# Designs tried in a protein design chat: VH-VL binders against Calcium homeostasis endoplasmic reticulum protein (CHERP). Part 1

No score or structure here was measured in a lab: all are predicted.

Target 1, 141 residues: Calcium homeostasis endoplasmic reticulum protein (CHERP), of Homo sapiens (Human) (q8iwx8r149to289)
Amino acid sequence: ETQLDMNEFDNLLQPIIDTCTKDAISAGKNWMFSNAKSPPHCELMAGHLRNRITADGAHFELRLHLIYLINDVLHHCQRKQARELLAALQKVVVPIYCTSFLAVEEDKQQKIARLLQLWEKNGYFDDSIIQQLQSPALGLG
Positions, changes and structure headers below are counted from each chain's first letter, unless a header gives other numbers; Kabat numbers aren't used for antibody chains.
ipSAE, averaged over its two directions, is called F for ESMFold2-Fast, E for ESMFold2 and O for OpenDDE. V2 adds 0.75 times the mean of E and O to 0.25 times the DockQ between the complexes of E and O.
[cut] stands for letters that were removed.
The coordinates of atoms that the task and the answers printed are left out; those that the model quotes come from them. Centres of patches stay.

## First folded at step 1 (VH-VL)

Design oz4
Fold by ESMFold2, look of step 5:
Structure oz4 (fold): chain C 141 residues (1-141), chain A 121 residues (1-121), chain B 106 residues (1-106)
Amino acid sequence: as target 1 above (141 residues)
Amino acid sequence: EVQLVQSGAEVKKPGESLRISCKGSGYTFTSYYMHWVRQAPGQGLEWMGGINPSGGSTGYNQKFKGRVTISADKSISTAYLQWSSLKASDTAMYYCARDFWSGYEDYFDYWGQGTLVTVSS
Amino acid sequence: AIQLTQSPSSLSASVGDRVTITCSATQSVSYMHWYLQKPGQSPQLLIYDASNRATGVPDRFSGSGSGTDFTLKISRVEAEDVGVYYCQQYDSYPLTFGQGTKVEIK
């Protein structure tokens, strides 16, 4: 039928959350590209990741490891020119990054900030989004 | 402490089979992909393929797909590169390289000493 | 496949010279690395992700660049810096290396 199997998505996300192996990241990414059939499908996937990452009580490892998944997806969106999935992730990246950054101390913040450096270098987001990511408290406001 | 130790130099004739090895020590072998890189005499580096030793999944450069087999035996922390039928053009230095993955980026952080393979009539 | 072209193909430098090596890609590269192969040795990692020095690499080595254009610099060359320098992309299979830049010390 015409829908996303979110149970299957979560089953692929859990190994990423738990151990974050290269194979686990690849499996989650491959599922996302295989199911990126339309803009609404892309928005459902991106919104699901946002909801998981920004949930109250989400652990640092969950947030960081799912951000690593998002990073891999962004890279491959650019390489594959997957405009719809990229656009869907652009709509949710500010709350994802800023919530995760503000939830932790400086040493863990540096791990998250390293991804912002990569995203700037790789040109995934326009200047308006980058400015919000660089000022996390203002980005959530 | 991380070491990649390769098998010794080989002199072979065209049509012969050959398997060369790369033994990893000082780290958890199954946690890192292993790659093979060739260097023909006087030439640069050329990626041949790699293996995830945990499950045996491989990826090949199309140029070498079907011509070589990459495998691993995780019980002895060893990766292999194998030809069923060597050609003179297979004369080269062959390196194994460990793939470090940080969560988002890969690079080859340790390399074996190289195995010289000479194939001549 | 992403093709990488280095410039120059070779150079000769005196101890203390500043050396600049470039790497140009046919497509944008997010994950560019640099390796040095000293005479008679295996390649060794110098720079990962364009600008980060690998463990034990002296601070005279630096890297920069993004997109399709990357640079490796040696601020003051030493005799031990002889060898062939390779850029390498890890963005997509097949993984590719530049053709190499041979650095000699005169």
Scores: ipSAE 0.459, ipTM 0.825, lowest interface PAE 2.1, mean pLDDT 92
Fold by OpenDDE, look of step 5:
Structure oz4 (fold): chain C 141 residues (1-141), chain A 121 residues (1-121), chain B 106 residues (1-106)
Amino acid sequence: as target 1 above (141 residues)
Amino acid sequence: EVQLVQSGAEVKKPGESLRISCKGSGYTFTSYYMHWVRQAPGQGLEWMGGINPSGGSTGYNQKFKGRVTISADKSISTAYLQWSSLKASDTAMYYCARDFWSGYEDYFDYWGQGTLVTVSS
Amino acid sequence: AIQLTQSPSSLSASVGDRVTITCSATQSVSYMHWYLQKPGQSPQLLIYDASNRATGVPDRFSGSGSGTDFTLKISRVEAEDVGVYYCQQYDSYPLTFGQGTKVEIK
């Protein structure tokens, strides 16, 4: 099995972090789907996003913008029935969301909470995951 | 205040070329996609296509692809819709609409006043 | 393309009446919006993402729904609410609108 180039991934993530444009998000999404060829690769990508988002010192915009990428990927997974990538993201979404939510003040928490509303509405995650996301303080406990 | 101001009404004949314009003001023009929506007389709204003024990438409704060209001049914050050869069926009101990108969703938050194009022999 | 079908195509209501408009999609839609086109005017954003009122939109307007079925409600219709209402999906290209619902006041 071929190895993923995480540097290449990071090169795509940086424009997302800096500008959060539709084109940047699309490019990141497309790369992820192009490399979602096996469960291990999906988990590697998901894990990498988790690591970047939950890293100490990560600023709010980095976290928010990469979660926007995840949101776009989730939407696309549902549309295209990409089960493996969806499953991989489900494994990391709780620490991603909870860390990001708890790291900021209420005004910024609202921006993150809006994504939870979308995820609930669209049924991206199991109820057990949603429950954890609804209680961020407990999600990291 | 965000404003989209479109060019004036046009009366043309079949086979003629036409370019109509939409000028954005009150915001950073290159930060928002611009779309064109058509409304034939007494009909509903129909998406024609859109452009990213930053870079000029375009997307089209297949129905109109090849018949119209969407472009933009970011130096004057203006988007364009043009025909090389008009048909009678092109008679319609044409709206430009700004695409608001929230980071995870898009919607048309501002609309131009519309440009009426009449094509008749 | 995702097709959107509104119901009804037209309705006539009295001031103060409750109005309900539905929009059905051929497939699940994540991002549904509603626009109002008043007579002689350009369309204007009314509801975004199924249930959020745009700036300046009165609270008598409400939106709901998910998946393939969406609803716009006017709790107490006023004369100024006359026009054609359109649902629109921004889930995938090509972007598509419903055929519109014309609302008139008796």
Scores: ipSAE 0.224, ipTM 0.779, lowest interface PAE 2.1, mean pLDDT 94

Design pa10
Fold by ESMFold2, look of step 2:
Structure pa10 (fold): chain C 141 residues (1-141), chain A 125 residues (1-125), chain B 107 residues (1-107)
Amino acid sequence: as target 1 above (141 residues)
Amino acid sequence: QVTLKESGPTLVKPTQTLTLTCTFSGFSLSTSGVGVAWIRQPPGKALEWLAHIYWNDDKRYYPALKNRLTITKDTSKNQVVLTMTNMDPVDTATYYCAHSEYYYGSGSYPEFDYWGQGTLVTVSS
Amino acid sequence: EIVLTQSPDFQSVTPKEKVTITCRASQSIGSSIHWYQQKPDQYPKLLIKYASQSFSGVPSRFSGSGSGTDFTLTINSLEAEDAATYYCHQSSSLPYTFGQGTKVEIK
């Protein structure tokens, strides 16, 4: 009943991971909005992204490119008032951001930290979540 | 060390098409987030941004000039090419290419951290 | 299109004194403003990014501040080599725009 074609999702994620083209991001985003039919659907998508990004073997480019997808989805959630998908992403953003930030050295950390600055200014997350993102080691526990 | 260098004609007649090449080293357009922009400066005047291309072929243009501008890249040659059609004497300027390190997708666009030396293009009969 | 207005257009300043340059945006740009130094007959060099973040290798006498529409570049103690034209640049929305420039000379 809360069924999603995760093979189809992964087939759309792979071009984002590999090349991160504007068209690839748009295709992944459009799939997510087309399948955001209920809170459980949104949670499945967000949880899948969290699992891919936080996996022990995930390399930096995979993490960064999927975070770019999340950034584009957050923007469109706010514009379209897609509350359920936004809420699902809010539940997973801490492990996504903090794992990715802690996995890299300073120049790459700065690239990720600038995304946090954008998210703060756009108001995607409440103060509790922002506080956790600002303290990555504490945020992961 | 990051370096960029502009090349192309220094004198162009009105109505002709200008083609400028930015050749760079110290970075690659295979690197996620990286982009190259074109900015010009008429003699004694302020800077004017023209176009920007990212490693993933995402492209941005100055809207009023969009129908005159084409930006492309050749990652293997470390080159970015700007083509500007229907040149006019008011387009006389020093043309710069510049590096950017960060990508924000639909969000804010990044600063230009390293610049080429510039090439003066004069448009006259 | 976002207009950036710098003030003043020109300053002649005694060495070691403080220089303040302002940039006002016609609408809010958050902190998406950057400052460049251009010496005579040279290409622009990035000084400050995102309102207040110093670029690599920039002397500590350069600092930036502001948010929203009003931004300031400060040179705390002017050196002779700081004689240049300074530009602000917004990257908040297309088209990216630059201020008209502020020329700083040594008295």
Scores: ipSAE 0.391, ipTM 0.794, lowest interface PAE 3.2, mean pLDDT 90
Fold by OpenDDE, look of step 5:
Structure pa10 (fold): chain C 141 residues (1-141), chain A 125 residues (1-125), chain B 107 residues (1-107)
Amino acid sequence: as target 1 above (141 residues)
Amino acid sequence: QVTLKESGPTLVKPTQTLTLTCTFSGFSLSTSGVGVAWIRQPPGKALEWLAHIYWNDDKRYYPALKNRLTITKDTSKNQVVLTMTNMDPVDTATYYCAHSEYYYGSGSYPEFDYWGQGTLVTVSS
Amino acid sequence: EIVLTQSPDFQSVTPKEKVTITCRASQSIGSSIHWYQQKPDQYPKLLIKYASQSFSGVPSRFSGSGSGTDFTLTINSLEAEDAATYYCHQSSSLPYTFGQGTKVEIK
């Protein structure tokens, strides 16, 4: 199986982190979908995003912007019925959301919480996942 | 508390350029996810989205009017400015600016949760 | 662009009656529909966001439902103060668009 180039991925993530433009997010999303060739690859990408977002010292905008990418990917997964990538993201969304949520003050928490509302409404994740996201403090254990 | 207020000329002649300013408080366009939109409503008619500007200076325009519209922001002044060229009587409307939240690359789900009172702009000779 | 078509255009109803307004999208928009209330000489006010989520301060008699292409705003028991024009709005894709509005009058 062909190994993914995580440096290439990081090169696409940086503009998202810095600018969060439509083009940047689109480029990141497209790369993810073009490389979602197997479940292991999907998990590798999802895991990488988790690692970047939950890293110690990651600033709020980095986390939020990459979560925006994830949201865009989730939306696209639903439209394209990309179940493998969706499944991979489901495995990492709890630590991503909870870490980001708990790391910031209330006004910023609300920004992240809006994504949860959207995810719940759109049915991106299983109920068990949604329940964990609804209780961030418990979600991280 | 979030507040928005539109200001500018209430009377414009045909072919002239309209410049409207939205002055707001209670939020900042330096905050990720925040946006401000312009929406207009001809008398007795429906609402029409015109333009949208985000914290990262990303801009969106109604395609049919794109060539006539320019939206800019001054974060330090908490202002968003809309310019519309070549005004026509058909452009007579109440113009609103509105606050929005949330953004993602391929689209967004911005509801307009806070609005200005609107300003009626009449285009007439 | 996505076209939103509301039904009906106009309703005259007696207080305490149930009011139903529908909004149909020309294509699927998931749940990215919002409802606004506009009273005469006032700015539009957000009522429902994302098809079914009530905005802060909105009376419980207002509710929204639907997904995909068909959406509904319901006023369970109409109050006199609810006389207004109601608009649906989609934010699924650019350009953002509104329905033509539904005017609700009190008999």
Scores: ipSAE 0.379, ipTM 0.828, lowest interface PAE 1.8, mean pLDDT 93

## First folded at step 4 (VH-VL; from oz4 with light chain Q27E S92D)

Design z1
Fold by OpenDDE, look of step 6:
Structure z1 (fold): chain C 141 residues (1-141), chain A 121 residues (1-121), chain B 106 residues (1-106)
Amino acid sequence: as target 1 above (141 residues)
Amino acid sequence: EVQLVQSGAEVKKPGESLRISCKGSGYTFTSYYMHWVRQAPGQGLEWMGGINPSGGSTGYNQKFKGRVTISADKSISTAYLQWSSLKASDTAMYYCARDFWSGYEDYFDYWGQGTLVTVSS
Amino acid sequence: AIQLTQSPSSLSASVGDRVTITCSATESVSYMHWYLQKPGQSPQLLIYDASNRATGVPDRFSGSGSGTDFTLKISRVEAEDVGVYYCQQYDDYPLTFGQGTKVEIK
């Protein structure tokens, strides 16, 4: 099994963080799917996103833009039935969402909450996860 | 105010080449994808393809791929749809539509007035 | 390609009537939008993401749905609402539209 180049991943994440373009997100998504070769790789990628998003001092735009990437990946996982990557993301979505949500004021919370609505509507996560996302203060408990 | 202004109606013969245009104004042209949508007489809407004016990357409906070319000149905020060889079946109204991206969803929030292309012998 | 089928293909209503249009997809759709093309005009965005009214769209228009089934409703149709309504998915390429629903006023 080949080792993931996390520096390469970070190089793709940076444009997403800085510019948040469709192309940047697509590039990140495509890289993730091309490297979703095994459950450990999926978990490594998901864990990396979690670490970047939940890091102390991470600014709102970084968190939001990477969550946009996650959203796009989730959508693609559902369409392509990529179960392993989806499962990996399910393990990290709660701390990602809750940390991001609680770190900002109401107007920015609304932007994050919109994604929750979308995730719930599309059935990306089971009810237990959705319940945790709906109560961010408790989700980190 | 956002506006998409398309070039005028065209009357052509089969085999002729044609390029129609869509000029965007009132917004940053390179920040939004531009799409082309076809509507044959009395028919519905059909997506043909789109372009990212920033980098020039294009996507096509397979139905039209190889028959049409989508391009853009960002210096004049203009997108193009062109044929090298028109067919009678290309007779239709052609719309350009701006792609609004919210970070997670896309929709066509503004449309051009349409360009009628008539191809007949 | 994701196919979208609207129902009905056409309808005639009286001013003040409630109008319901449905859109069915061949597979689950996350991003469904509605457009209105008035006679002799270009299409215009009506509803985005199933249930959000575009800017300037009267509140008599509403959208709902998820998965494969979506609905557009006009609570009290007006003469200016005449035209062809299209659903459109932005989940996958190629982007596709429903066949359209023609709304006329009696």
Scores: ipSAE 0.867, ipTM 0.944, lowest interface PAE 0.6, mean pLDDT 96
Fold by ESMFold2, look of step 6:
Structure z1 (fold): chain C 141 residues (1-141), chain A 121 residues (1-121), chain B 106 residues (1-106)
Amino acid sequence: as target 1 above (141 residues)
Amino acid sequence: EVQLVQSGAEVKKPGESLRISCKGSGYTFTSYYMHWVRQAPGQGLEWMGGINPSGGSTGYNQKFKGRVTISADKSISTAYLQWSSLKASDTAMYYCARDFWSGYEDYFDYWGQGTLVTVSS
Amino acid sequence: AIQLTQSPSSLSASVGDRVTITCSATESVSYMHWYLQKPGQSPQLLIYDASNRATGVPDRFSGSGSGTDFTLKISRVEAEDVGVYYCQQYDDYPLTFGQGTKVEIK
């Protein structure tokens, strides 16, 4: 049972996965902010993204492009002081990042690692989370 | 190679209309936002607004909203900046700049050569 | 709008000098960039995302900073480094530039 239309969410996620345009990212982010009505709503959205990204069948482009969506949402959460959505994303970022990082070789790892540098610089996560992200094999342990 | 080629310098009087252009080549025009940046004589850089050429969606600096129109013709890979009624204070160099989007950040990676607009009576 | 203030507003340096330019924002900025406008030329990207050099930018240029305070450094200034340096934020519309730092080589 869900108060959120996850089919609508997935329909917005698919263009992000396929082409990852700036407009597609914006549409997904706008949907998430429009539906961030309570902490449980925020946790459902964040959990859905975690489930899609960490699924065994997920290919790298899906993972990377949805991480780009998460990055845009984190940025706007900070600017809008959207504490509940930020907190929900903080709860899922370790499995999201670490699974995606460990699944690929050096040059693709570099793309993901640049996001970690940005997140650390911007203070989106506490030291405990950052430490786990910096040691991906331990972060998934 | 990526190039942004702007229309030539303009000398105008107050009250006249004007449209200047920026033609992009060497890349897929509709895949990148295009922005206009103003530089008054002896002054710094000032963002005016931008356009997504794919759908024509625009964003403006409120200072210039209603004073200029930003548009694009994707069939000829060209963006436009247009005034319906120029003022002497519109005298400036105008640059177009391509918005490179990396997937999470934007920056202006290529700039046009500039179009000098002089408005005097 | 996010206001950016650069310091100094101008400076004069000798070839080989170390140059430091700062950019202070009125609120936290995640996406800060640096541009150089050489005399009579269009601006060109130097540094994106605070610390990454654009293609073809020499390693004597470096950027750092986060939050509200950002720095551009030239470790050993060369004659071709003359021009006006601008910081620029892409966090929120309207996009804004710093007022510029004019660097002259004496």
Scores: ipSAE 0.604, ipTM 0.863, lowest interface PAE 1.6, mean pLDDT 93

## First folded at step 5 (VH-VL; from z13 with heavy chain S102E)

Design z19
Fold by ESMFold2, look of step 5:
Structure z19 (fold): chain C 141 residues (1-141), chain A 121 residues (1-121), chain B 106 residues (1-106)
Amino acid sequence: as target 1 above (141 residues)
Amino acid sequence: EVQLVQSGAEVKKPGESLRISCKGSGYTFTSYYMHWVRQAPGQGLEWMGGINPSGGRTGYNQKFKGRVTISADKSISTAYLQWSSLKASDTAMYYCARDFWEGYEDYFDYWGQGTLVTVSS
Amino acid sequence: AIQLTQSPSSLSASVGDRVTITCRASESVSYMHWYLQKPGQSPQLLIYDASDRATGVPDRFSGSGSGTDFTLKISRVEAEDVGVYYCQQYDDYPLTFGQGTKVEIK
């Protein structure tokens, strides 16, 4: 069985959702790295973020701010060669991005699209994932 | 308009203490990190450290750790750079710079006019 | 620390010339920025995230690059473009700048 304190995780996510400061992002990222003990642990954290972001009742700012957390984690996974956490995030990024993109109109879509440009440039995802992110309606199919 | 106004030029002797200041206006001071950047005469830019004015948390370039103290007084929107004992090699222009941050965007968008510190016998 | 090496260290250009400045990082950088320090002035932001112009920066300035190799270009240099150009990374502490590229106008 894989054991993580999801109450503790949610307590760190709430300041990110509410104010999205650099310190709040860093605290959430540090928690995720401290708890990235095995592939199942990484998948639980990534799945939890997917569930929070893709929930029908999620407001755009919640989605955007947690995507900012994911972006910071992806960056540090790449630098630290944290392959298991990176792989877990790669498995959930399509529903996360595409749901968030499709939920809003052009002005907010551009904020999300800038992140995709950054992710392409930094090479976080293979061609198959990038193609799905570039076609959000098909990516959720 | 956003402004960062630094204290005036200083002429000091080795061994003296010094605190220089950077006052931010035209924005919410506690919403942005503040950094100090050094430029020795005729040389390039060198990051010294920074502070989150909201809680006072600091980070330093190892080269300057123990040599300077970075602090802030949020009630007057002012950041400080302080030496306990100056050396001649501290002769430089010192800039404060505001750290713009939104999500993942992270760059120095406004700079103070600089404070020239001259340390000589 | 991430080392940033700029080329050239200095150059002299005529008004209307195309100018190219490069910045090479010792390891991959996601967050590369460019600043200009005009004579007697403090630095100012030109380009953030490798390619995005800061507000008020003329279209003649452009940035490109990823990984370890970054470029700043001035398509038609003007007299006001004189100064020292610095690349800067925000990927890892300590934050570091390139050594600078001095641009003079003949």
Scores: ipSAE 0.596, ipTM 0.862, lowest interface PAE 1.6, mean pLDDT 92
Fold by OpenDDE, look of step 8:
Structure z19 (fold): chain C 141 residues (1-141), chain A 121 residues (1-121), chain B 106 residues (1-106)
Amino acid sequence: as target 1 above (141 residues)
Amino acid sequence: EVQLVQSGAEVKKPGESLRISCKGSGYTFTSYYMHWVRQAPGQGLEWMGGINPSGGRTGYNQKFKGRVTISADKSISTAYLQWSSLKASDTAMYYCARDFWEGYEDYFDYWGQGTLVTVSS
Amino acid sequence: AIQLTQSPSSLSASVGDRVTITCRASESVSYMHWYLQKPGQSPQLLIYDASDRATGVPDRFSGSGSGTDFTLKISRVEAEDVGVYYCQQYDDYPLTFGQGTKVEIK
């Protein structure tokens, strides 16, 4: 199996982090889908995003912008029935969301919570995942 | 104050070329996509395509692809819609609309006043 | 393309009446918006993301829905609410609008 170039992934994530443009998000999404060749690759990408977002030194904008990428990927997964990538993201979304949510003040929490509302509305995750996201303080346990 | 000001009404004949314009002001032009929406007489709204003024990347409704060209001149904060050869069926009101995006959702928050294009022999 | 079908296509109401407009999508939609085009004017944003009112929009306007079914409601319709209402999806290209619902006042 061909190895993923995670440096290439990081090179696409950086403009997302720094600028948060539609084009940057789209480029990141497209790369993820083009490399979602197997469940292990999906897991690797999802795990990488988790690691970047949950890192202790990660600032809010990094976390938010990458969660925007995840949101776009989730949306695309649902539309294209990309079940493996969706499954991989479901495994990491709780620590991603909870860490990001708990690390910031209320005004910024609202931006993250808005995404949860979207995810609930769109049915991206099963009820057990949603319940964990709704209780961030418990989600990291 | 955000404003989109479009060029004036056009009266043309089939086969003629045309370019209409939409000038944005009151905001950073290159930070927002610009779309074109058509409305034939007595009909609904129809998305034609859009452009990212930053870089000039465009997207088209397949229905109009190859018949129209969307472009932008960021130096004067202006987007364009142009035809190389008009048809009578191109008779319509044409609106430009600014695309608001904030991380996930897009919507058209500001619209131009419209440009009426009449094509008749 | 995602098809959006509004119901009704037209309606006539009295001032103060409750008005309900529905928009059905051919497939599930995550981002649905509503626009109002008043007579002789350009379209204007009314509701975004199914339920959020745009700046300056009176609270008599409300939006709801998810999946394939969305609804716009006007409590206590006023004369200034006359026009054509359009739903619009921003889930996939090409972007599409409903066929419109014409609202008139008796």
Scores: ipSAE 0.850, ipTM 0.938, lowest interface PAE 0.6, mean pLDDT 96

